# VH-VL binders against Large ribosomal subunit protein uL10m (mRpL10), part 246

Target 1, 224 residues: Large ribosomal subunit protein uL10m (mRpL10), of Drosophila melanogaster (Fruit fly) (q9vpl3)
Amino acid sequence: RGKINIQRPKAPHYERARVVAVTQPKYPELPKAKSCFKTRAERTQQQQENPYNEIIAREVRNWLDHSRLVAFFHLSSITADDIFRVRVQLHKQNLHLKSYGSKIIEQAVKNTRYEAIVPLFHSNHCIVFSPDPEKTAALLRIVRRVPQMVLLGGIVEETMLSRNQLVAYAQMPGLHAVQAQLVQTLSQAPGHLIQQLQAHQNSFVQVLDVHAKNQMNEETPKST

## First folded at step 14 (VH-VL)

Design hb100 (from gn1 with light chain W101F; framework fv_imvotamab_arm2)
Fold by ESMFold2-Fast, scan of step 14:
Structure hb100 (fold): chain C 224 residues (1-224), chain A 118 residues (1-118), chain B 112 residues (1-112)
Amino acid sequence: as target 1 above (224 residues)
Amino acid sequence: EVQLVQSGAEVKKPGESLKISCKGSGYSFTKYWIGWVRQMPGKGLEWMGIIYPSDSYTRYSPSFQGQVTISADKSITTAYLQWSSLKASDTAMYYCARHWGYSSFDYWGQGTLVTVSS
Amino acid sequence: DIVMTQTPLSSPVTLGQPASISCRSSQSLVKSDGDTYLSWLQQRPGQPPRLLIYDISNRFSGVPDRFSGSGAGTDFTLKISRVEAEDVGVYYCMQHTHYPFTFGGGTKVEIK
């Protein structure tokens, strides 16, 4: 509103307003008034039915179906310029860094073999896709120089791999037979692997909490 | 090998219904979108719409929304383009093409020529 | 809708000489996911279109290395380093960054 009340209430009107407020019920009788809580629930329902999200979710599923390498990262605070530089470096290697809201990812993987990955995306995250699994070594080489990106795990040739298993895969020679054999050997039950990835994520969140608290405590003693 | 095979040429009169087909083979049909592209005689390419066969989700160009229906039957790996009532302006070559988000329309059908005249 | 403006309309070239085709979009083709979805298609007389280049500069399987793509933002180029007889046809740029997908008007490559 742009109205400015230049004329403030005189003493008689002010006292009258106070008396009225005291005699009114504590809870106003506004049975038809919108509540913020109900408005938020309606907004949530509309977001779930968003036509834009429906097509993007299928595009995400398409990337999952066509990428022989998918790597999941926790993404801590990073500038737009820095992430752009990382994206350019990755793109030169046919590696595609993407970020999607957790609801879009959930929608994309619901009722598919990928559904188990949803818990990985409850915090800040990004995903790197590639149709070329030979690029795993290049991926890890590039992201080692990006401390804001923390590898959680991934999928290689439709097999779920932990962080350590992806590192092992990346160290193999470029002979496809050797890499395929490693992937087969490292294959684990989806439930077990997801539990390991979630535990790693929880540990990382704990480390971030400790770091934040230490930073706050270090700032407290600083008096100028 | 990847192949998209379209139904044969059609000659129709205005007001008639028509359904043409595009059969995919040599790949996982449900992992790719199928798009439809129109080419009027002597003209360029126009995107009509796209379908995700896994769940039959469709998206249309505004120019073709309500003019055509795109559908798919994943049990026989076939996509369809249909008109309830043809117009003379529907005379064109119609192509189906396989699509996924990175490689664009990578394999194309041979085309179905539709001629609508009185 | 994104308008794709393609130049020239026709390109007569001598065998073995280079050819260059330009494509300009009315809006940036950078998608919210960070990638640019710009492709080039070739249509030989009497044949369906054939994918040549995707993601600005990536050659599709079986496409000769004389074809190259480049570009940034709204300005994209397809180059043929040494035109061969089989390169005769109409070339189209295509964007699939934003819906609806749109094509350029086409460039006819002819031998002279």
Scores: ipSAE 0.709, ipTM 0.863, lowest interface PAE 1.3, mean pLDDT 82

Design hb11 (from gn1 with heavy chain Y52W; framework fv_imvotamab_arm2)
Fold by ESMFold2-Fast, scan of step 14:
Structure hb11 (fold): chain C 224 residues (1-224), chain A 118 residues (1-118), chain B 112 residues (1-112)
Amino acid sequence: as target 1 above (224 residues)
Amino acid sequence: EVQLVQSGAEVKKPGESLKISCKGSGYSFTKYWIGWVRQMPGKGLEWMGIIWPSDSYTRYSPSFQGQVTISADKSITTAYLQWSSLKASDTAMYYCARHWGYSSFDYWGQGTLVTVSS
Amino acid sequence: DIVMTQTPLSSPVTLGQPASISCRSSQSLVKSDGDTYLSWLQQRPGQPPRLLIYDISNRFSGVPDRFSGSGAGTDFTLKISRVEAEDVGVYYCMQHTHYPWTFGGGTKVEIK
C-alpha cells in the first residue's frame, strides 16, 4: 500500500522529549522601526499597487460572471474567529464569503451592468457568491444569526435586487407562487379589479416569461 | 459542448520562431481565463501563464517570463503561445486549458507536441 | 514558489481496493479572500489531464463518487474508495492560491 510500516519500535517518549527540548525553534521578531514608521520609499512602494489590483479585479469579475447569486453586506466589527465560523457554514452550502477593497470593486465592475453596486462599498463590506441561486434561503438563514452582517441587496440571475426583494425571492417556491402573488394582490383591491386586470396583463406575462427563462437557464447547467 | 482545439504537432530547429494556437468553442470565450501548461517527455505538469481574453491581460510564471508570449484574439475565440527563438529544451507537449473562479483548469485541449532538434 | 510534494510516487493497488494520495504544500494555501484553491487532476496514458476535484473536496461534473478530497492549510488527500481499471493514470494536485500556480510531481496509480 501507500502506507509504509516500520518494524522498528518507536523511541521512548522520554528520549523524544529531550530531543524536542534541545531543538525547539526560536521565534523571529518583527523589527519595531519597520512597524512604527513608514519611509517615503515604503509609502511609494505601497502606492505601487496597480499590478495586484488589476489581477484581483479580473478575479472578482470572473466571480461575478459565474455566480448566479451575489449578496452584498455591510460588515460591522467582528472577530476573525467569528467570521471564520460563518465562512465554514457558508462553504458547506456552496456559498463563498469574500472581501475586497472599494477600488478593486470599482475596477471589476467598471463598464459592466454591475457598476451600480459601487456605492454599497464605501464602508466595511463583504460579498457572498454562489453558482446556485436556490441557496438564497440557506444564505439568509445563516446570516440571520450574524448581526454584524447586514444585507444590503444582491444580484440573482443578473437581476439587481434590493434587500426586501432578495427576502421575497428566498421565500418563492417557483412559477406557481408568482401567479398566486399576483392574484392575491388583485384581490386586495376588488373595487377597481377590471382596470387592474387590464393594467397588469402585460406585467404578468412579462414576469412569467422572465421566470420561465430563468428556470430554463437554471436547468441547463444542472443537466447530467 | 465545451471544446478547446489545439493546432497540430510541430517539428522545428533551434533558433526558429513558432506560434501555436488554441481555439475555444461551446462557451463564452471572454468570461474564462486561458492557461498554458508544459509537460516535458516523461515529466509532470508546469504552469506557464494565463490570459484574460477580454482585454489580453497576461500573467506569467517567472520561469517562462520573457521566454514565451501568450496572446488571444477574441474575434476568432483563439489563444496563442509564441516563441521568438526555440531551444532544444522547449521540446514538450503543450496544453491549453480554461480556468474559472469556482474551479481550476476544468477543460483541456488535446495538446500540441513541439519537437526542437537539429 | 509554492512547492507541492506528493506521496507516494507510485501506488500499485489491487482492483476494488482503496487508494490514497497525499499532497503537502510548502506554505498555507489559504488565500487572502479566505478560500483555499487546491484541485486534483487525473491524466490517463496518452490523454490530456482531466479535472477530478476542485476547492479541496468538490467533485467536478461527471466524476464518480468513489473519488473524494479532504484537507486544510498545507496537507491534502485524494482518496479512491475502490479502484477500477479505468483509474490507471497519473494524479496531480494543483494550487492556484499563490502565483506562480504550481503542480505536484504526480502519483502513478497502477493495478497489480
Scores: ipSAE 0.527, ipTM 0.777, lowest interface PAE 2.3, mean pLDDT 79

Design hb12 (from gn1 with heavy chain Y52F; framework fv_imvotamab_arm2)
Fold by ESMFold2-Fast, scan of step 14:
Structure hb12 (fold): chain C 224 residues (1-224), chain A 118 residues (1-118), chain B 112 residues (1-112)
Amino acid sequence: as target 1 above (224 residues)
Amino acid sequence: EVQLVQSGAEVKKPGESLKISCKGSGYSFTKYWIGWVRQMPGKGLEWMGIIFPSDSYTRYSPSFQGQVTISADKSITTAYLQWSSLKASDTAMYYCARHWGYSSFDYWGQGTLVTVSS
Amino acid sequence: DIVMTQTPLSSPVTLGQPASISCRSSQSLVKSDGDTYLSWLQQRPGQPPRLLIYDISNRFSGVPDRFSGSGAGTDFTLKISRVEAEDVGVYYCMQHTHYPWTFGGGTKVEIK
């Protein structure tokens, strides 16, 4: 019999409990063996999740094909409560914040005109979709107050735009005809847009480097 | 502009096979899913399944898995719903509808009435 | 399966008066991506269904502004601010957050 009497359970004698604690100074390696079972379960779950990845990849492709506004962001660590508040604000403007793994995005855009965006997703990221390009100004107003989201660039009316081009588009909402002309003008000589999007990522990295150096300089005593 | 046109009404006996069609026009057929919905006489709507025509990926409602086959031919922008052996309980109006994931079923076919009786 | 419960089963409305239809789901319709996939369809007698509202509150193209949708989580409402003769039909809510996709049982709107 290995079981304690359920009807009348007794705590171990003080001396016995103390001896057991002393004889186990380190958690045994049994958790590593149990972790192997969890790893098998994880592998089984990954195999089971393959159909979901196929559905999700097609979902991402649908969003890209049917959104007249797509904005790409670097996403820093953010609480569930904070991201929920951002989603609610965006949803009121018909803006849909989505996050997908880089492998799913790669699968979704492979052999499509969107394939060029893959390098943007090698770090933490999120994407905002909307069927309404007029909402670009509303998007930028909302995310301005969310320092964890850094705009990298986007796609408007099927045209890839850098961060600066997207900001310029948002600042000229007066006439729809004017916005359409701007997008047409920006769509000329498309080869340089990818370089501009990558340059923005490099600028963001440089901003982080400058911030780190400024933090170090702040720590030095000033004797003036 | 956007149209889904379904094949005409069918009258069949139990045990017979049947394939009905849904032809899309006025849009990029491969960028949308096509779904099938059953409405039994005097009853509500039941989702049967969907197909992504670009690669013929299908997903079925558990109630219809193994009961019907959904297929598509993107070269003629047509989706199909097929039975190998009809039952009297298959008597219903069958609708096709397109969706792209967000708006759900936005445009619907006119319906195909299938009557199965001995 | 997610059960979608509509109330009322029938809604006789005087022409020009408002109508309200409720839809309740057996589970939250918030998808893992943060959005809620709830739509409303209208089926006029002898006609195929027609999309009215998607994503809880967005009117589909060509749908009059007297139709509005609202709700969150498990409780959703379709409102018609001023019912017209052409609004006679059966109204269905639909969820496509969770597989299998499911419809409400329908609400019949009639002019009295």
Scores: ipSAE 0.567, ipTM 0.783, lowest interface PAE 1.9, mean pLDDT 81

Design hb13 (from gn1 with heavy chain Y52D; framework fv_imvotamab_arm2)
Fold by ESMFold2-Fast, scan of step 14:
Parts: C-alpha cells; structure tokens; sequence
Structure hb13 (fold): chain C 224 residues (1-224), chain A 118 residues (1-118), chain B 112 residues (1-112)
C-alpha cells in the first residue's frame, strides 16, 4: 500500500473513488477466524524466534560497530521483489540493506551510545550499513528512485546526522579530510539533532501507524 | 596482522578433563565473536558454538550443548574450549575462528589436535 | 538443521582448466534481515581452513580473482576459472543464516 505517493499523483475523480470505497468490502466477515489464525501463527512464530532474539540483537550491534556509514529509512509498503532489486543494486556498491523488527533494534541499541535512535523504529523501517562512508552519494542516488524508502537520518564516522546533513555530506568533494571536517561542523549538539530525528520520525510514522492499525495489521503498537 | 594462536596438541585418556585455548592478536578482541569448529579425522567441519567476548555470551550447536563449555577472558584476549570428561569420540582437530556478520569466519587458528585413547 | 549438500564429492581437474563446485541448502538461506549468509572456505592438506568468499560472491582479502561465487536462495556455486597446483584441497560451503550454523560435506579438488 502506497499511502504517500511521491510520484506526483494524478488526482482521482472524487465521486467515483468515494463510490468504489463504499461498495468495496474492507473488513473480513469472520473476525473470529482471522483472530484465531493470527493468534496461532503469531504464537508459533514468536516461540521459534524468541531463542534467537538476543543473538540477532547482538548481530545488529556488531553491524553498528563495524559500519562507518549507517542510514535509517522509513519503509512504506513494498513488494518482496522490489526490495530484493533494491538490495541487489545497493550490494553492488558495498551497501547492505537490513530489515529487523523494532524490538530487536531496541534490544541491540539499549545501553549503547545509539540508544537515542530507538524512536526512529516505531514503524516499518530499514537500515543500510556500509564500511565505506564515501558510498553515501551512491546510496542517495539509488534510493532517490525508490519512493517507498524515506531517509530519516544516519551515522557517519560515529557522528549522528539528520537527513539534510547526510545530503550535504554526500555532496562534498571526494577528499576524506574535507568530508570529516563537514561531519564535525554539522554535528553540533547531539541532543538537538536527536530531537530533530525523533520529531520527524514521530510525525511521519505516527500517521502511517494509525493508518496501518485501522487497515489490517495490529502487530506493532505505537510506543511514543 | 590479525592472528589466532591455539594451544598445542593434547593426548588424553577417557574421563579426563581438558581446556584448550585460542589467543587473538592484531585486532579489537571484544568486537569480534570467536567460534569453535570440530574436524574429526578424515571428516568435514562441524560448528560447535560461538562466544561474544565482550560479556561472554555463548551460543552452542544443539549437538554440542552440554558436552563442552566455551569461555573467554578479554583481559588476555583468549577464548577457551573445555571438556569436563573426554570421550574417545572427542578425538579430532579443533579450530577457533573469528567472526562478525559481514565476513563470516574470516581468520582461523592453526588448530589443536586432541587425541583421546585408552 | 539446515543440510548443505555439495557436489561433486571430488573434482579431479587438469592444471589450467576450470572447476565448479555446487552447494545446495535444504531450506532458503534468506535471513529475516533480508540477506543471505553463505561463504566458501578452502582447506589445503595439513592446513586450517581459509576464507575464500563471503556474502555469496565477495572475495576475501588476498584471494585471487580466479575464485568467484554466485547463487541465491538454495543454490550456490564456487568457480575456479583456471585451477593452479596450489588450489589442491577440500572446499566447503558454510551457511550462517540460520542457527545452528552448518557446513557442506566438502569437495576435494585434485590435479589429474
């Protein structure tokens, strides 16, 4: 589901769209069957995943510790085929697209210097890791063509940067010293930067979380 | 230069205890996991378990859980593999290897041959 | 447990000719994080294993470019474009997508 259309959408005929929405069945006729199915599937999956939650969180922390570039994205509805194609393009540039559950991310960054980023992951998200910070320009070029991925911010050379600061970093000349200087200049007050990232995430993700809960899935409650 | 140096060969009798070591150097020891791999004579590789040296968190293969103990001492950059009571079936070459998610097992120790016979 | 099946069991190859090793997993190696964790190791006689390829197709530092990896899902291939005398040994695929981590049974590469 593309709630936000970044492709400059054509306005639909209002009257016709309203009639279609009213006549289309939106909710399942058998809520009990749906609830039972979700409960059984959820229990089976949760039990299988529980033993691995701690080790997966440690894997995420390992990625954070070994990546000189980390970029955080909000991820709108996207097909498995589409995200796979994006992952292949990114991988060619040594950019590693990862998707983790919000609870795993929270566990991974708890009691670390990155704990303040937890609010970024209250909705559907993905993270791109790379050992090479000079790939930031390549990352933004690839993601520009993927409207379902919305850049929230990132970490470059262990410094947290907002979306605008990452864009500025990507536009810098290829000299590492100049780029490092830019990172230092852009990252003044960590508290102020974190508030900017959290405010953006809450405003954007809040709308999507409410919509997602009203539509179908009740898996992820908003923790704001 | 990244190196993992393992302790020397051991010859033991069934029922004896044993602790072998794997010393890491040339890198930040606590940022990488250490895994242990068994290779029985003339056979392939078997993953035994892994340890995160930063807090000694361990994860074992089900086949080895309860049969061995993996530990680490980050102050001397050393990981250990231990048996409380050896069996003849424990006769094998044991390797330690460094791991992080990107590279899998990237650097390996030279191996410790353990022979258990009566 | 994920079973990793390697073919062939042995590969006698004429010096300078190509060699190809297949690795098939009993289940998809796509992890919940979206990536596939498949590596290839070389073990020369009397030596410890050495990492050749990680993340399906990435050559490890110092590994000659005659080695290449490919594959997706459950089917993976290691190719040696031009086998040299020093390439004699046993080659293993390894998955670290799902716990417990598992190795293939090995493929012995020999010069004939």
Amino acid sequence: as target 1 above (224 residues)
Amino acid sequence: EVQLVQSGAEVKKPGESLKISCKGSGYSFTKYWIGWVRQMPGKGLEWMGIIDPSDSYTRYSPSFQGQVTISADKSITTAYLQWSSLKASDTAMYYCARHWGYSSFDYWGQGTLVTVSS
Amino acid sequence: DIVMTQTPLSSPVTLGQPASISCRSSQSLVKSDGDTYLSWLQQRPGQPPRLLIYDISNRFSGVPDRFSGSGAGTDFTLKISRVEAEDVGVYYCMQHTHYPWTFGGGTKVEIK
Scores: ipSAE 0.615, ipTM 0.808, lowest interface PAE 1.6, mean pLDDT 80

Design hb14 (from gn1 with heavy chain S54D; framework fv_imvotamab_arm2)
Fold by ESMFold2-Fast, scan of step 14:
Structure hb14 (fold): chain C 224 residues (1-224), chain A 118 residues (1-118), chain B 112 residues (1-112)
Amino acid sequence: as target 1 above (224 residues)
Amino acid sequence: EVQLVQSGAEVKKPGESLKISCKGSGYSFTKYWIGWVRQMPGKGLEWMGIIYPDDSYTRYSPSFQGQVTISADKSITTAYLQWSSLKASDTAMYYCARHWGYSSFDYWGQGTLVTVSS
Amino acid sequence: DIVMTQTPLSSPVTLGQPASISCRSSQSLVKSDGDTYLSWLQQRPGQPPRLLIYDISNRFSGVPDRFSGSGAGTDFTLKISRVEAEDVGVYYCMQHTHYPWTFGGGTKVEIK
């Protein structure tokens, strides 16, 4: 059946500019809150309500609570075979290399003492966990041979440490009481530490780039 | 020492409600998951669900979803398993067990025998 | 759901001889975080289960070194190098890589 409903008649084109100008204030640009697109906050909330993210976030929080050593790394492109070899080497030292999406990390540390670490995970990252803080030296020895992993900092005995502080901790003797006192002395407020860690991300990338260029130049030394 | 102590044996009729308990001691209760495992007479182990006591987040096995409720009261370091209406098929030994990270269920309660008969 | 298949169903062993239990999963137990979450539990008659091995091959505290675990992916083994009288019981493999968590059907170890 030929039924048709027309609600809005079309205005004559010769008056279009005038009609548009007159009605423009009536329909101003929609404020962000009235956007027809879901906001970042709304999209984030929907992802946070995902059952997979809910349980994995608590698993991450559980790992953070039980690990006396947590090390944070920026991760550049690396093959599956290479990362597998690194994971095997780390596992022999009771060091557990794990990767999680940034939204899962954010959900895991939200409303915890670790919330300040979230900015570290806006790029490719991985985390190494261990119940044994004396393995920090072993961790650093292994990752020195993995240029794709750049140490950003970590948490030792529940204290947030910068890269330099973590390196200093690794060089201490195996006297746990002395190590614990040093960790307390080296500790800083999360906000200040995060600023240091974020600044070092770019400086380490720059240093690696210079080093790579120097190594390429050295690979073909001048003949006499 | 780490201990999980469960409530005593229960004898119930079909249709009755029941709540059994699992009290943790000797460790930081909120830093570990508590899981519930069923063992029917002469049968193997079945995972029912887990709870994260710090915020009472629960996850159930699909076969137990809607059949039981898991809860916890961190102020008294106790986890609970509850039925609104028992069935004869609920007759089993029920274990609580502690879990974190890679260790799986590392410490177990002694078990609570639940017998449901007419 | 991941099905965990244990063989044999029962293992009568002579005291002092080795015993071996196999556990096969219907899917790889490598989790997206990179680790494998496979454990072995022992249940002695009338007792609650006891953790023996976690993360495929790591002995839990207090577990004798005669127990060892091995495997990768979907095929895992628990070995007892020399069975003692106290080892009588039912042994279960368990995966907590994927939800829902699942157990093997159990293997009864008994002295012949």
Scores: ipSAE 0.668, ipTM 0.850, lowest interface PAE 1.4, mean pLDDT 81

Design hb15 (from gn1 with heavy chain S54E; framework fv_imvotamab_arm2)
Fold by ESMFold2-Fast, scan of step 14:
Structure hb15 (fold): chain C 224 residues (1-224), chain A 118 residues (1-118), chain B 112 residues (1-112)
Amino acid sequence: as target 1 above (224 residues)
Amino acid sequence: EVQLVQSGAEVKKPGESLKISCKGSGYSFTKYWIGWVRQMPGKGLEWMGIIYPEDSYTRYSPSFQGQVTISADKSITTAYLQWSSLKASDTAMYYCARHWGYSSFDYWGQGTLVTVSS
Amino acid sequence: DIVMTQTPLSSPVTLGQPASISCRSSQSLVKSDGDTYLSWLQQRPGQPPRLLIYDISNRFSGVPDRFSGSGAGTDFTLKISRVEAEDVGVYYCMQHTHYPWTFGGGTKVEIK
């Protein structure tokens, strides 16, 4: 009844065994530290994962530094056989399809010029890298037949481009000076463009959900 | 022209310390990994470890973890391989090589022969 | 650790004839990022290693087209279509899919 030593676990299993759901929680008296086994296991797993994540994050940074074309995709459910066929087609064009976990991407780009891309990777995703920006048209032709891969945007010659800007770039006929001018004209603020793209996708979905539930008529989502 | 130039041959006694170097030129030093590879006399190649010079992150082969230290000084575009106490079994040719992405080790140094004998 | 097994250990070849070297990994070299990281190196007598092939089948800059690489998963092959005197040396396969990175034991190519 007196002071309960924080090092000694309270009877949390008893309370949970008796009450399946507590929708109105009291001020939390049970910190994670009271589940010592669980907390220690999590720390051990994270320490073992850190060496893998750290090395792969630098590998990702290295790919970003050496690729003049980087394209970001949302990846819907796709079979191993189908993605393998796409990889083979892309590889023939010197286009390298890669998949990384969101935490690895975040570690790779943190405190770098690529940090603005992080919001694109909160869901299932993949990235295509190439040292050759002229392959953007070939990339879009191949991906056109893969409905599970949805283009989100990209980086061309160190300039962040939205989906529409990257499509426009792909339609230019390989004149380097004209393509460079187009990229410069289309892009203003890479971080802001990526943020707008991610916010547009999320806000549009949310606005549709709100309209479905509340029958709101006066507000229309912007698709630009 | 990409070039990796290693320090000259060394003759040492067991228990002595040693630091050999690998100087990169003709490329952006901090944008490539540098690896170290051992080749014992008449034997094959063994990967020792790598360093990412941009932040001096290192990764070692388990066989070499704790036996050597890999470091880099990006201000003079030089990577290092160091022993605190040499053993006769450290007698070998040591190569440095650079790496990025899928290229594997694309350019190699000329090698540094280390001989450890009493 | 991934074990890389090369066959043959030695390949004496008549000048102008083809040579073939096999490399087998103890487990798949398909990395979690979807690519396979296998390369082939040449070491001429008294010289440092030289990159010949990367990403299974891509020739490195300056490498003659008589060299070709192929394979997938665990089985990989380096072919020399017409062996020349300058091709004498030891050839190594290397994987950098999984840490620690590992080399094959080497195949000595010599003219008979």
Scores: ipSAE 0.672, ipTM 0.838, lowest interface PAE 1.3, mean pLDDT 81

Design hb16 (from gn1 with heavy chain S54A; framework fv_imvotamab_arm2)
Fold by ESMFold2-Fast, scan of step 14:
Structure hb16 (fold): chain C 224 residues (1-224), chain A 118 residues (1-118), chain B 112 residues (1-112)
Amino acid sequence: as target 1 above (224 residues)
Amino acid sequence: EVQLVQSGAEVKKPGESLKISCKGSGYSFTKYWIGWVRQMPGKGLEWMGIIYPADSYTRYSPSFQGQVTISADKSITTAYLQWSSLKASDTAMYYCARHWGYSSFDYWGQGTLVTVSS
Amino acid sequence: DIVMTQTPLSSPVTLGQPASISCRSSQSLVKSDGDTYLSWLQQRPGQPPRLLIYDISNRFSGVPDRFSGSGAGTDFTLKISRVEAEDVGVYYCMQHTHYPWTFGGGTKVEIK
């Protein structure tokens, strides 16, 4: 209906008394608490429409596209001076420590192959980027001395690695072919590695079965 | 080999429209920004704006916002700089350049000379 | 806007001698992400600009070892250890830490 006064169920007498009380000039109306706050949806909308967030999100995506090493960290409370010292030390190794709000990260990776990283950033976080994956060992040596930074995982040569997989990669000596094979192996879930081991065992069992059947076939087989 | 090839020199009258081009080759066009830089005769370099070709997001210098339009067509790996109405003060060499965050403007086009006179 | 001030405006240099160009920004070029986005460009007569140095001190691919960059915060320097005839041109510093991105006014390096 397009009426100025919309017909609806009759309000209780209590609501009518409330309206009269609110209009009394000697007592100022209390602002509705609801109007003093923006909803989460309204805050999210405004953050996504912020021009600074829009360009920074694309800058983050640009760094992801051009870095062969990306490491994700949980970041506990740390002083500006301490984090600056860590940045300087990392920068000497072509490692770039960056901090972005979770909404900027989400906007940067939405509808990309990197979208899986979003859950890592629900708490305080930072990211280290490098075009050089051989610097993974140097990265882990430096952050070992920074208890406020806890490794969560990373991306090496476009492959997502868990914390343990990235640590294993860092311990590998530097031939590219050997490193690439390790990354492919480490990118597999523990269950998949178990399946590979079982496949080797099953191949051996199959060889034994073929050998046994060949022995049986030396004599004329009898039908059941 | 990375190359940015710009369209040829233009001679125009004030009030005319113009669209110049910058064609990228030898790299993944959508993974780099393209920026436009003006150089007035005998003067230095001025940043005009950038475009992210993957989604055509643009950012302009305040001095050029509303004065020019930057666009890109990723299907033909080409970025554009356009004027709806040229002024004599638009007489300059215009360069396009490829950008990613860490390395700044790393490869540059040869430039397009635009001359606007009555 | 960040103002980038280059000195000197002109640097006549004898072949084989060193040259030094200074660039000063009106405010710190350390971005909120922790990096400093300062680069140096060379423009030879009649040529487009060419990237020499990025991230203060990193030489771009194909740039001779005689070029080096240094600095921090607001004060940056480009050095040419031994100027060659091909080094004649105008040199620009550039910041892309803060929007709008800005260039220095240029320093002309010339022989004699």
Scores: ipSAE 0.739, ipTM 0.883, lowest interface PAE 1.1, mean pLDDT 82

